# Designs tried in a protein design chat: VH-VL binders against Transcription termination factor MTEF1, chloroplastic (MTERF1). Part 43

Target 1, 262 residues: Transcription termination factor MTEF1, chloroplastic (MTERF1), of Arabidopsis thaliana (Mouse-ear cress) (q84x53)
Amino acid sequence: AGETSDTGILFREKLIYLQDLNVDPHKALRVNPSLRSAPISSVVSVETLLSSTGLSRPAVGRILDMFPDLLTSDPESEILPVLRFLSNEISISEQDIPKSISRCPRLLISSVDYQLRPALTFLKTLGFVGRDTITSRNTVLLVSNVERTLIPKIEYLEEGLGFTREEVAKMVVRSPALLTYSVDNNLVPKVEFFIEEMRGDVKELKRFPQYFSFSLERKIKPRHRLLKEHGILMPLSEMLKVSDGQFNHWLLELRLRSAERR
Key: E = the ipSAE of ESMFold2; O = the ipSAE of OpenDDE; V2 = 0.75 times the mean of E and O plus 0.25 times the DockQ between their complexes.

## First folded at step 17 (VH-VL; framework fv_libivirumab)

Design P02 (at its last look DockQ between E and O 0.68; V2 from the best seeds 0.00; counts 0 for: pae O 2.9 > 2)
Fold by ESMFold2, look of step 17:
Structure P02 (fold): chain C 262 residues (1-262), chain A 123 residues (1-123), chain B 112 residues (1-112)
Amino acid sequence: as target 1 above (262 residues)
Amino acid sequence: QVQLVESGGGVVRPGRSLRLSCAASGFTFDNYGINWVRQAPGKGLEWVAIISWDGSNKYYRDSVKGRFTISRDDSKNTLYLQMNSLRTEDTAVYYCARHPYWSGYRTFAFDIWGLGTTVTVSS
Amino acid sequence: DIVMTQSPLSLSVTPGEPASISCRSSQSLLYSNGYNYLDWYLQKPGHSPQLLIYWGSYRASGVPDRFSGSGSGTEYTLKISRVEAEDVGVYYCMQALQTPFTFGQGTKLEIK
């Protein structure tokens, strides 16, 4: 009888808890229906584990709102193995663990054996070792599938651009973000514009892989058009590394010098 | 079920040594930091030492620093307290206590306590 | 060392009535992650301590909802809304912010 009488009260307590944590209860129940029957002590134990890493309560709330399936996870069997992997195999310091999780919360729902460790092993073959090892700043690479995501990007750089495996490995170690870009929506359009419109040397992309981090429409194309209009040749690094204000300042000064020599 | 069981207590004279053991069962021992807490007869609780989950960090109460050594053997699921140069003021019931999750070096929520083992240091 | 001061040191309560125990710390127990590192323990006669409350207000698993913790910074309170015979024992607060971790003096609760 007390179980029946208290069921609505216990469920309401769970909703209040989620709201206090800034987790949307409707979203959480929709994404994770098992949450309805889960004891509140089990749900709180997940907050307890995540906060024990040093995460603030607002950060924990944001993570749980993003991945409500965590609310019914067993902390010891499903979450702790990820934390142990980050600490022991990646060697992320205690101070950097919460930063790594905040930057890539998807780590917490990833299998160590089937996703994180295979990705780490593959990344090591590219040269993510020693001083170039994976750190808290780039753990997002560990949540990328080796066969469906990482290998196709490597293959595009090898086959599509004519670089050797050794050259591609050096490029991605220097600029790990290359492994996060879409081949079809980022790499291909930017390579096509560089080769066909800018008439660039592919070797410059190898030396300045940061080219792929800049917006094609908002920065690359507009700056190229301005340089072309004024007959100015400029290396990619000089063209793209500076703010719009500094770029326009340089352009005005170069135009003044060109007009004086006319 | 989740348990901590202490052993190794006894009656010894001042200046002698004892080694306390705390056997863990029912949980994954190497996921947790463990503490020793003691209680003198008729007195309150007093924290003694902590060892981190991976054994890399150890901290002690000043009155035992240099005399006591906390350690763990994760292959045996066992926590140890080596107590050297014992003094009469070390007389107490000694508890091992688990904090439940990764907390770095901050402890909280000693959720599992052993039954205690008695150490008596007298002439 | 952070000094923990409990009040009262002894408390006699009629069954069914509320009880309140205060704990004050010599410095703030609020850590940079936003949690208060303050625990409450009950030691029943002849038994090991048991956890009641952690982080100032979080009830441990299996603890009845008649136990509640509140407070922040340097002032904390444990409340029992309806005292029962099984609540007899000594209540301790403990700061878990920094080593050496320290307990209050204890509050003995008795049924009258």
Scores: ipSAE 0.479, ipTM 0.771, lowest interface PAE 2.8, mean pLDDT 88
Fold by OpenDDE, look of step 17:
Structure P02 (fold): chain C 262 residues (1-262), chain A 123 residues (1-123), chain B 112 residues (1-112)
Amino acid sequence: as target 1 above (262 residues)
Amino acid sequence: QVQLVESGGGVVRPGRSLRLSCAASGFTFDNYGINWVRQAPGKGLEWVAIISWDGSNKYYRDSVKGRFTISRDDSKNTLYLQMNSLRTEDTAVYYCARHPYWSGYRTFAFDIWGLGTTVTVSS
Amino acid sequence: DIVMTQSPLSLSVTPGEPASISCRSSQSLLYSNGYNYLDWYLQKPGHSPQLLIYWGSYRASGVPDRFSGSGSGTEYTLKISRVEAEDVGVYYCMQALQTPFTFGQGTKLEIK
């Protein structure tokens, strides 16, 4: 009767601790059943390591809530290798480590040997070397599946659009986010619209790969329609880099000038 | 069992040199920073030096800079403190203490302590 | 260097009664991550120091729950809810924020 009472008390304390970290205990226990029998010290040890990187307690809590398996991970054997990989192999500064983790918490639950390092190796072949190396802003590429996620993008650009490997390398280095976009839901529709509706030259996409970062429905199509109504042609970069306010202002001025000439 | 064991202490005259060792066992030595902390007779604790997990970073208290050198041999799981130009004020029990100092990340300090080795500097 | 100041320097306590030790730092030990880099250590007579509390309020492994740490910034407190005979020794606060790491003067706890 005494042991059961003690275990119950300790369990409650653990739940309270998780709540204090703003980790949903119910979710955590559901996702990570091992957490039920794990001592509070296990959670604290993980928090300790994560916080030592410079992560704020709220950030730590968010990460742990997102990935409850981390709550029972071994800091030395499971988390530390990732941190060392980021610092030593990617050369991310100490100051940028917490930023990297916050931006891409999945790094912490990824295998260095089976995911991060192989991804890095592949990315290097695409030109992510030297000044164009992976940074804290692009670490999401390290947690991307090479075969299922990255290669299909490359293949689409090469085979679908007829770009050379060298051209594709230049594009993705300039716009790494390109490798995170869905081929079917993002790249293909945007290319089709550009070629068919805008009657654009595919070569312009090589020069402005950032085209794919803009919303087709909320930005590209509306702006194109407006320009078309006014008989205006402009490069993609000029069309899309300006803010909505600037674009509208510019358009208004054009309209006013046109009215004055009548 | 996790443990640190200091050795190399003794009685020396001022100006002489002494080398302390700290043998680690029961844990992955090269994952941790290690510190030297000393305690003069009847006095409080005083931090002396730290070496990071990979040996890339070393820090010393001002009073020992230029005289003391902290180093580690991971193949032997051993920490060292080379003490040169010893002074009477260096007389103390010297402890090695484990510090989770991973790649320069700030953590709590000393979670494991050795038993200490005594250094006496006297004329 | 950060100066650590403890009070009192000595404390005599009846077994079963609570004890409280204060520690002040010359500058804030609150780091940008929101944690206070303040440790408490106990050195029992004839023994090496041992970690009790780290980051102001976290108990080290094996430390009884009668020990608790609190505080933030420049003011910290170690509390023992019920002092036991085994709690006799010298307690030290230490800042772990930056080198050189610096200790308080120590507080000697004795049993009445």
Scores: ipSAE 0.094, ipTM 0.641, lowest interface PAE 2.9, mean pLDDT 91
ESMFold2 (binder alone), look of step 17: mean pLDDT 91; pTM 0.942

Design P03 (from S06 with heavy chain F109W, light chain R59K; at its last look DockQ between E and O 0.58; V2 from the best seeds 0.00; counts 0 for: pae E 3.8 > 2)
Fold by OpenDDE, look of step 17:
Structure P03 (fold): chain C 262 residues (1-262), chain A 124 residues (1-124), chain B 112 residues (1-112)
Amino acid sequence: as target 1 above (262 residues)
Amino acid sequence: QVQLVESGGGVVRPGRSLRLSCAASGFTFDNYGINWVRQAPGKGLEWVAIISWDGSNKYYRDSVKGRFTISRDDSKNTLYLQMNSLRTEDTAVYYCARHPYIWSGYRTWAFDIWGLGTTVTVSS
Amino acid sequence: DIVMTQSPLSLSVTPGEPASISCRSSQSLLYSNGYNYLDWYLQKPGHSPQLLIYWGSYKASGVPDRFSGSGSGTEYTLKISRVEAEDVGVYYCMQALQTPFTFGQGTKLEIK
């Protein structure tokens, strides 16, 4: 009777601790059943290591809430290798480590040997070397599946659009986010609109790969419609880099000038 | 069992040198920062030095800067403190203490494991 | 350097009664990351120091429930709900915010 009472008390304390860290205990226990029997010290050890990177407590809490499996991970064998990989192999600065983790918490639950390093190797073949190396801003590429996520993008750009490997390499290095976009839901629709509706030259997409970062429905289509109504042609970069306010102001001025000439 | 064991203490004259060792066992040594903390006879605790997990960062208290050198040999799971130009005020029990998960220059809570200490006496 | 000040420096307590030790820092130990970098250590007679409390309020492994830490910023308190004979020793607070790490003067706890 005494042991059961003690176990219950300890369990409750652990739940309170998780709540204080802004980790949903119910979710955590559901996702990570091992957490039920794990001592609170296991959670604390993970928090300790993460906090030592410079992460704020709220950030730590968010990460642990997002990935409850981390709560029972071994800091030394499972988390520390990731940190060392980011530091030593990716050459991310100490200051940027917590930023990288915050931006892409999945790094912490990824295998160095089976995911991160192979991804890095592949990315290097695409031109992510030297000054164009992986940074804290695009570490998401390291946790991307090479075969299922990255290669299909490359294949679409090469085979679908007719770009050379060299051209694709330049594009993705300039716009790494390109490798995170869905082929079917993002790249294809935008290309079709560009070619069919805008009657653009596909070569312009090589020069401005950032085109794919803009919303088709909220930005590209509306702006194109307005420009078309006014008989205005402009490069994609000029069309899309300006703010909505600036764009509207510019259009208004053009309209006024046109009216004055009539 | 996780443990730290200090050695190398002794009686020396002022101006002499002494090298302390701290042998670690029961844990992955190269994953942790390690500290030296000393305690003069009948006095409180005084932090002396720290070395990071990879040995890239070392910090010292001002009174020992230029005289003491902290180092580690991960192949031997051993921490060292080279003490040169010893002074009478360096007389103390010297403890090594583990500092969990020191990452670069960022802060963490301190000493979770302590050694038994080794005695250094500096006297004329 | 951050100066740590403990009070009282000595405490005599009847077994079963509570004890309280205060620690003050010359600057805030609450860092921007939300953690208080204040530790409590106990050194029993003839033994090495041992960690009791870290981050101001978290108990180290193996530490009895009768021990508790509280506080934030520049003011911290260690409490023992029911003092036992095994609790005799010198208690130290320490800031772990920055080097040099600095300890309080120590509080000697004795049994009446």
Scores: ipSAE 0.298, ipTM 0.704, lowest interface PAE 2.1, mean pLDDT 92
Fold by ESMFold2, look of step 17:
Structure P03 (fold): chain C 262 residues (1-262), chain A 124 residues (1-124), chain B 112 residues (1-112)
Amino acid sequence: as target 1 above (262 residues)
Amino acid sequence: QVQLVESGGGVVRPGRSLRLSCAASGFTFDNYGINWVRQAPGKGLEWVAIISWDGSNKYYRDSVKGRFTISRDDSKNTLYLQMNSLRTEDTAVYYCARHPYIWSGYRTWAFDIWGLGTTVTVSS
Amino acid sequence: DIVMTQSPLSLSVTPGEPASISCRSSQSLLYSNGYNYLDWYLQKPGHSPQLLIYWGSYKASGVPDRFSGSGSGTEYTLKISRVEAEDVGVYYCMQALQTPFTFGQGTKLEIK
């Protein structure tokens, strides 16, 4: 083989290479001890594969700094299968592959057989097919564990909101970000505020699932408080989709029209 | 052992056809794109054709376009070059050469493994 | 087509002395991803070509440390710090940026 075990001189060359790539060598060795004995040619081969997708050298450096375990990965057996999966099974265009990787570098350290494909198969049962299929924008869903992450979120929407599996499936296909929110830290507190404080109809959450994307403390609560103080009813979409300035303008106009109609 | 072995060369009259084969071993053939490169006697290297790893993209030098066809059979780990309407200027040693993964299907950056070559002679 | 021009076309070197080969391209080989798509190959007498350098300066596996590549854009150089008898052969640069991929004319290295 053309590869050799590193000596002290070759080890220092590897550290210089990592520094030139803007990878912190101290962090990389701590996270990935195998890097110490890896041939520099093996480490360079990882840069080579990632760059062949169209990623710039700075982007490759950032990814390797985030996930130093990649530095000792075998490109052919551990990285290339992920790229082939994105291209062939997800049908992400060659131009969009580097964008997908940049948005979710964790894809590169995920098993196709034990993580990515099972997640894709599950998402297809919800309706992520055809024109609604997974795109380069939402590949983060593929790195979510089906049993520990995706299913509990689906079950909360079913049991916590009283929707059928079919209704929840349509909601998440329309708004995939729902599958990225924490049950305990996002979904539960926002549902509780909507039901208990806003006295809302749960069916409106089905029509406007984007409710969960807005800050509870910085947007939902303040706007609800102002509407309640003035006795005004607004649909969630009108309440939340607009800027603070536009919201205040609409609030003032509605108050003036109400006073004139008296 | 990673290797490429060409075969199918020979002596042929102008206007005739030959089919070259390149047998691959020691690596996962369908992960790689493959090229044909030729070298006329006493001359330099000349790229001929490339086929992408999945076979979806094929490119040729202008002088052989329409006469040569590159193809691959991944079940047999074999690359082919069908050479029609051969001319005396096609006389050369023909090498197959592996390139590292081509994501775009046409961009390359190295020919890292070369075969031993097979000789094609086109003469009257 | 991108034209590749090598100089010199022939080089005679005393063993142990350095050698330098230049390669010029008719257009920049630096792609928008930051890499230079320029390779160097050695063809020893009676053998197939072998890869020495890719992306202008990246040494291929198993290539001795005395070989180095440099340059960017349209100008590239292959250097051998101390020529050995086994380095005899013809050196080619090749642009790998776009089809048709094109080689320089070759530089024959001989020992004096």
Scores: ipSAE 0.397, ipTM 0.718, lowest interface PAE 3.8, mean pLDDT 88
ESMFold2 (binder alone), look of step 17: mean pLDDT 90; pTM 0.937

Design P04 (from S06 with light chain S32E; at its last look DockQ between E and O 0.86; V2 from the best seeds 0.00; counts 0 for: pae E 3.7 > 2)
Fold by OpenDDE, look of step 17:
Structure P04 (fold): chain C 262 residues (1-262), chain A 124 residues (1-124), chain B 112 residues (1-112)
Amino acid sequence: as target 1 above (262 residues)
Amino acid sequence: QVQLVESGGGVVRPGRSLRLSCAASGFTFDNYGINWVRQAPGKGLEWVAIISWDGSNKYYRDSVKGRFTISRDDSKNTLYLQMNSLRTEDTAVYYCARHPYIWSGYRTFAFDIWGLGTTVTVSS
Amino acid sequence: DIVMTQSPLSLSVTPGEPASISCRSSQSLLYENGYNYLDWYLQKPGHSPQLLIYWGSYRASGVPDRFSGSGSGTEYTLKISRVEAEDVGVYYCMQALQTPFTFGQGTKLEIK
């Protein structure tokens, strides 16, 4: 009866600790059943290592809430290797490590040997070397499945759009986010609109790969419609880089000038 | 069992040199920063030096800068403190202490495991 | 250097009674990440120091629950809810915020 009482008390303390860290205990226990029997010291050890990178406590809490499996991970064998990989193989600065982790917490639950390093190797073949190496801003590419996620994008750009490997390499290095976009839900619709509705030249997409980062429905289509109504043609970069306010102001000025000429 | 064991202490004259060793066992040595902390007879604790997990960063208290050198041999799981130009005020029990999960600027809790200490006496 | 000041420097306590030790730092030990970089250590007679509390309020592994740490910024307190004979020794606070790491003067706890 005493041992059961003690176990219950300790368990409650662990739950309180998780709550204080802004980790949902119910979710955590559901996702990570091993957490039930794990001592609070295990959780604290993970927090300690993560915090040592410079992460704020709220950030640590968010990460642990997002990935409850980390709560029972071995800091030395499971987390530290990832940090070392980022530092030594990716050459991310100490200051940028917490930024990288915050931006892509999945790094912490990824295998260095089976995911991160192979991804890096593949990315290097795409031109992510030297000054164009992976940074804290695009570490998400390291946690992307090479075969299922990255290669299909490359194949679409090469085979679908007719770009050479060299051209694709330049595009993805300039706009790494391209490799994170869905082919079917993002790239294809945008290309179709550009070619069919805008009557654009596919070569312009090589020069402005950032085109794919803009919303088709909220930005590209509306702006194109307005420009079309006014009989105005402009490069994609000029069309899309300006703020909505600037775009509208510019358009208004054009309208006023046109009215004055009539 | 996780343990640190210091050795190399002794009695020396001022101006002489001494090399201390700290042997680690029971844990992955190259994952941790390690400190030297000393305690003069009848006095409090005084931090001396730290070396990072990879040996790339070393810090010293001002009074030992230029005289003491902290180093590590991960192949031997051993920490060292080379002490040159020893002074009477360096007389103390010297402890090695593990510093867990050093990464950014050593800003973590410091000393979770301590050795038994080795005695250094500097006397004329 | 950050100066650490403990009070009292000596404490005599009857077994079973509570004890409290104060530690003050010359600058805030609250870092931008939200943690207080203050540790408590106990050195029992004839033994090496051992970690009791880290980050101001976290108990180290194996430390009894009668020990508790509190505080933030420049003021910290170690409390023992019920002092036992095995708690005799010198207690040290230490800032772990920056090098050089600095200790308080120590507080000697004795049993009445």
Scores: ipSAE 0.064, ipTM 0.626, lowest interface PAE 2.6, mean pLDDT 91
Fold by ESMFold2, look of step 17:
Structure P04 (fold): chain C 262 residues (1-262), chain A 124 residues (1-124), chain B 112 residues (1-112)
Amino acid sequence: as target 1 above (262 residues)
Amino acid sequence: QVQLVESGGGVVRPGRSLRLSCAASGFTFDNYGINWVRQAPGKGLEWVAIISWDGSNKYYRDSVKGRFTISRDDSKNTLYLQMNSLRTEDTAVYYCARHPYIWSGYRTFAFDIWGLGTTVTVSS
Amino acid sequence: DIVMTQSPLSLSVTPGEPASISCRSSQSLLYENGYNYLDWYLQKPGHSPQLLIYWGSYRASGVPDRFSGSGSGTEYTLKISRVEAEDVGVYYCMQALQTPFTFGQGTKLEIK
């Protein structure tokens, strides 16, 4: 009957397979309804391809849970082209490909022709070439849309901060994470605090773009307030690159020295 | 329709050479690593050599190293085994076998597609 | 080289009854990525080998449910829940962990 039909048994085996792989089967079916009709052999073939790259089974499970649409992808026509792009066009070594995928699983659901290659081409115009080429550590830049995401960030650094295109290119090549920050929610508030409250010169931001990697509320503001309270001037790199413990220890010693002088 | 077909076997005397071919059809040849596996008369299976999908990595069993060369011509969808200095111990049926998804090295799974085999006989 | 040892080397089975073949490796085939690099092949009389099981327990496409693989590390088992006449042939385990890839001696399955 329908409870014991071959279709019902095979569907239940698919759900058990997904659970064993630590993929939430109810979420997977909601996100990817085509999974209901997909043969289990097709689903297993996706695990097989991903594992062949050197990914561990737990890592494969995490990726498939994050992106259930992969469960019905054709390995050769939809996934393998991404892997060949990483190997041949980015020149990521065999050993580093699984690391790149683990760091940025979204690569696997990205079109090579309409997303990855256009992003790579754009990044090369900024100077991501030769020694400064894209590596397995920053492939996340390749999943960013050129027109809607990368260009607006470049334009803010150029027009909003008064840097030349050449200066911005050097900055982002030196600190690629700049291209991952929101203009409105990260860059603007941190620039405003630096200029208006810290009375800083924007040229220091060009020299120390890592400023944008630190939390405004948890690190930049508290440390600035403590330095201002004690009348201390400190370059951004000295202010921000030390641990909280080292910063507080030094500040406490300086406060004790100042109190002894009074 | 996925097929591997070997050819080039024959009867030769010790010390001579043969070149085996393996013609692939029905799949994208340059996405896969390919192996040679042999079987002596009445004996079990013995792996001989592997070549990676792009031809950059080649591995051989010790008994054939220096005498055999595996190669591929992706424009012809063909795998080759050049066998030099043949010995009577090389007498076997030679199979080519597809090793899927050798993307991150030779360590993978399974020979999922096998050819029909070609017979090499080395006798005086 | 990883040595693969099969047991039994010969097996005679009445149709409809179960069969079990063991394979032991000289070192663990469980790799750090979580997969067991052990395969099972069937070579029917007069034919090329065909893949049955990979990674210890994964059934290849088109292989009937009556075939199952189990085990991990150094000990692996192929089971046939109900032997049929078409199952006659020689069964090989193989390690695919590292070169040289190595096979067991083979187990000849015959019908009583």
Scores: ipSAE 0.407, ipTM 0.730, lowest interface PAE 3.7, mean pLDDT 88
ESMFold2 (binder alone), look of step 17: mean pLDDT 90; pTM 0.936

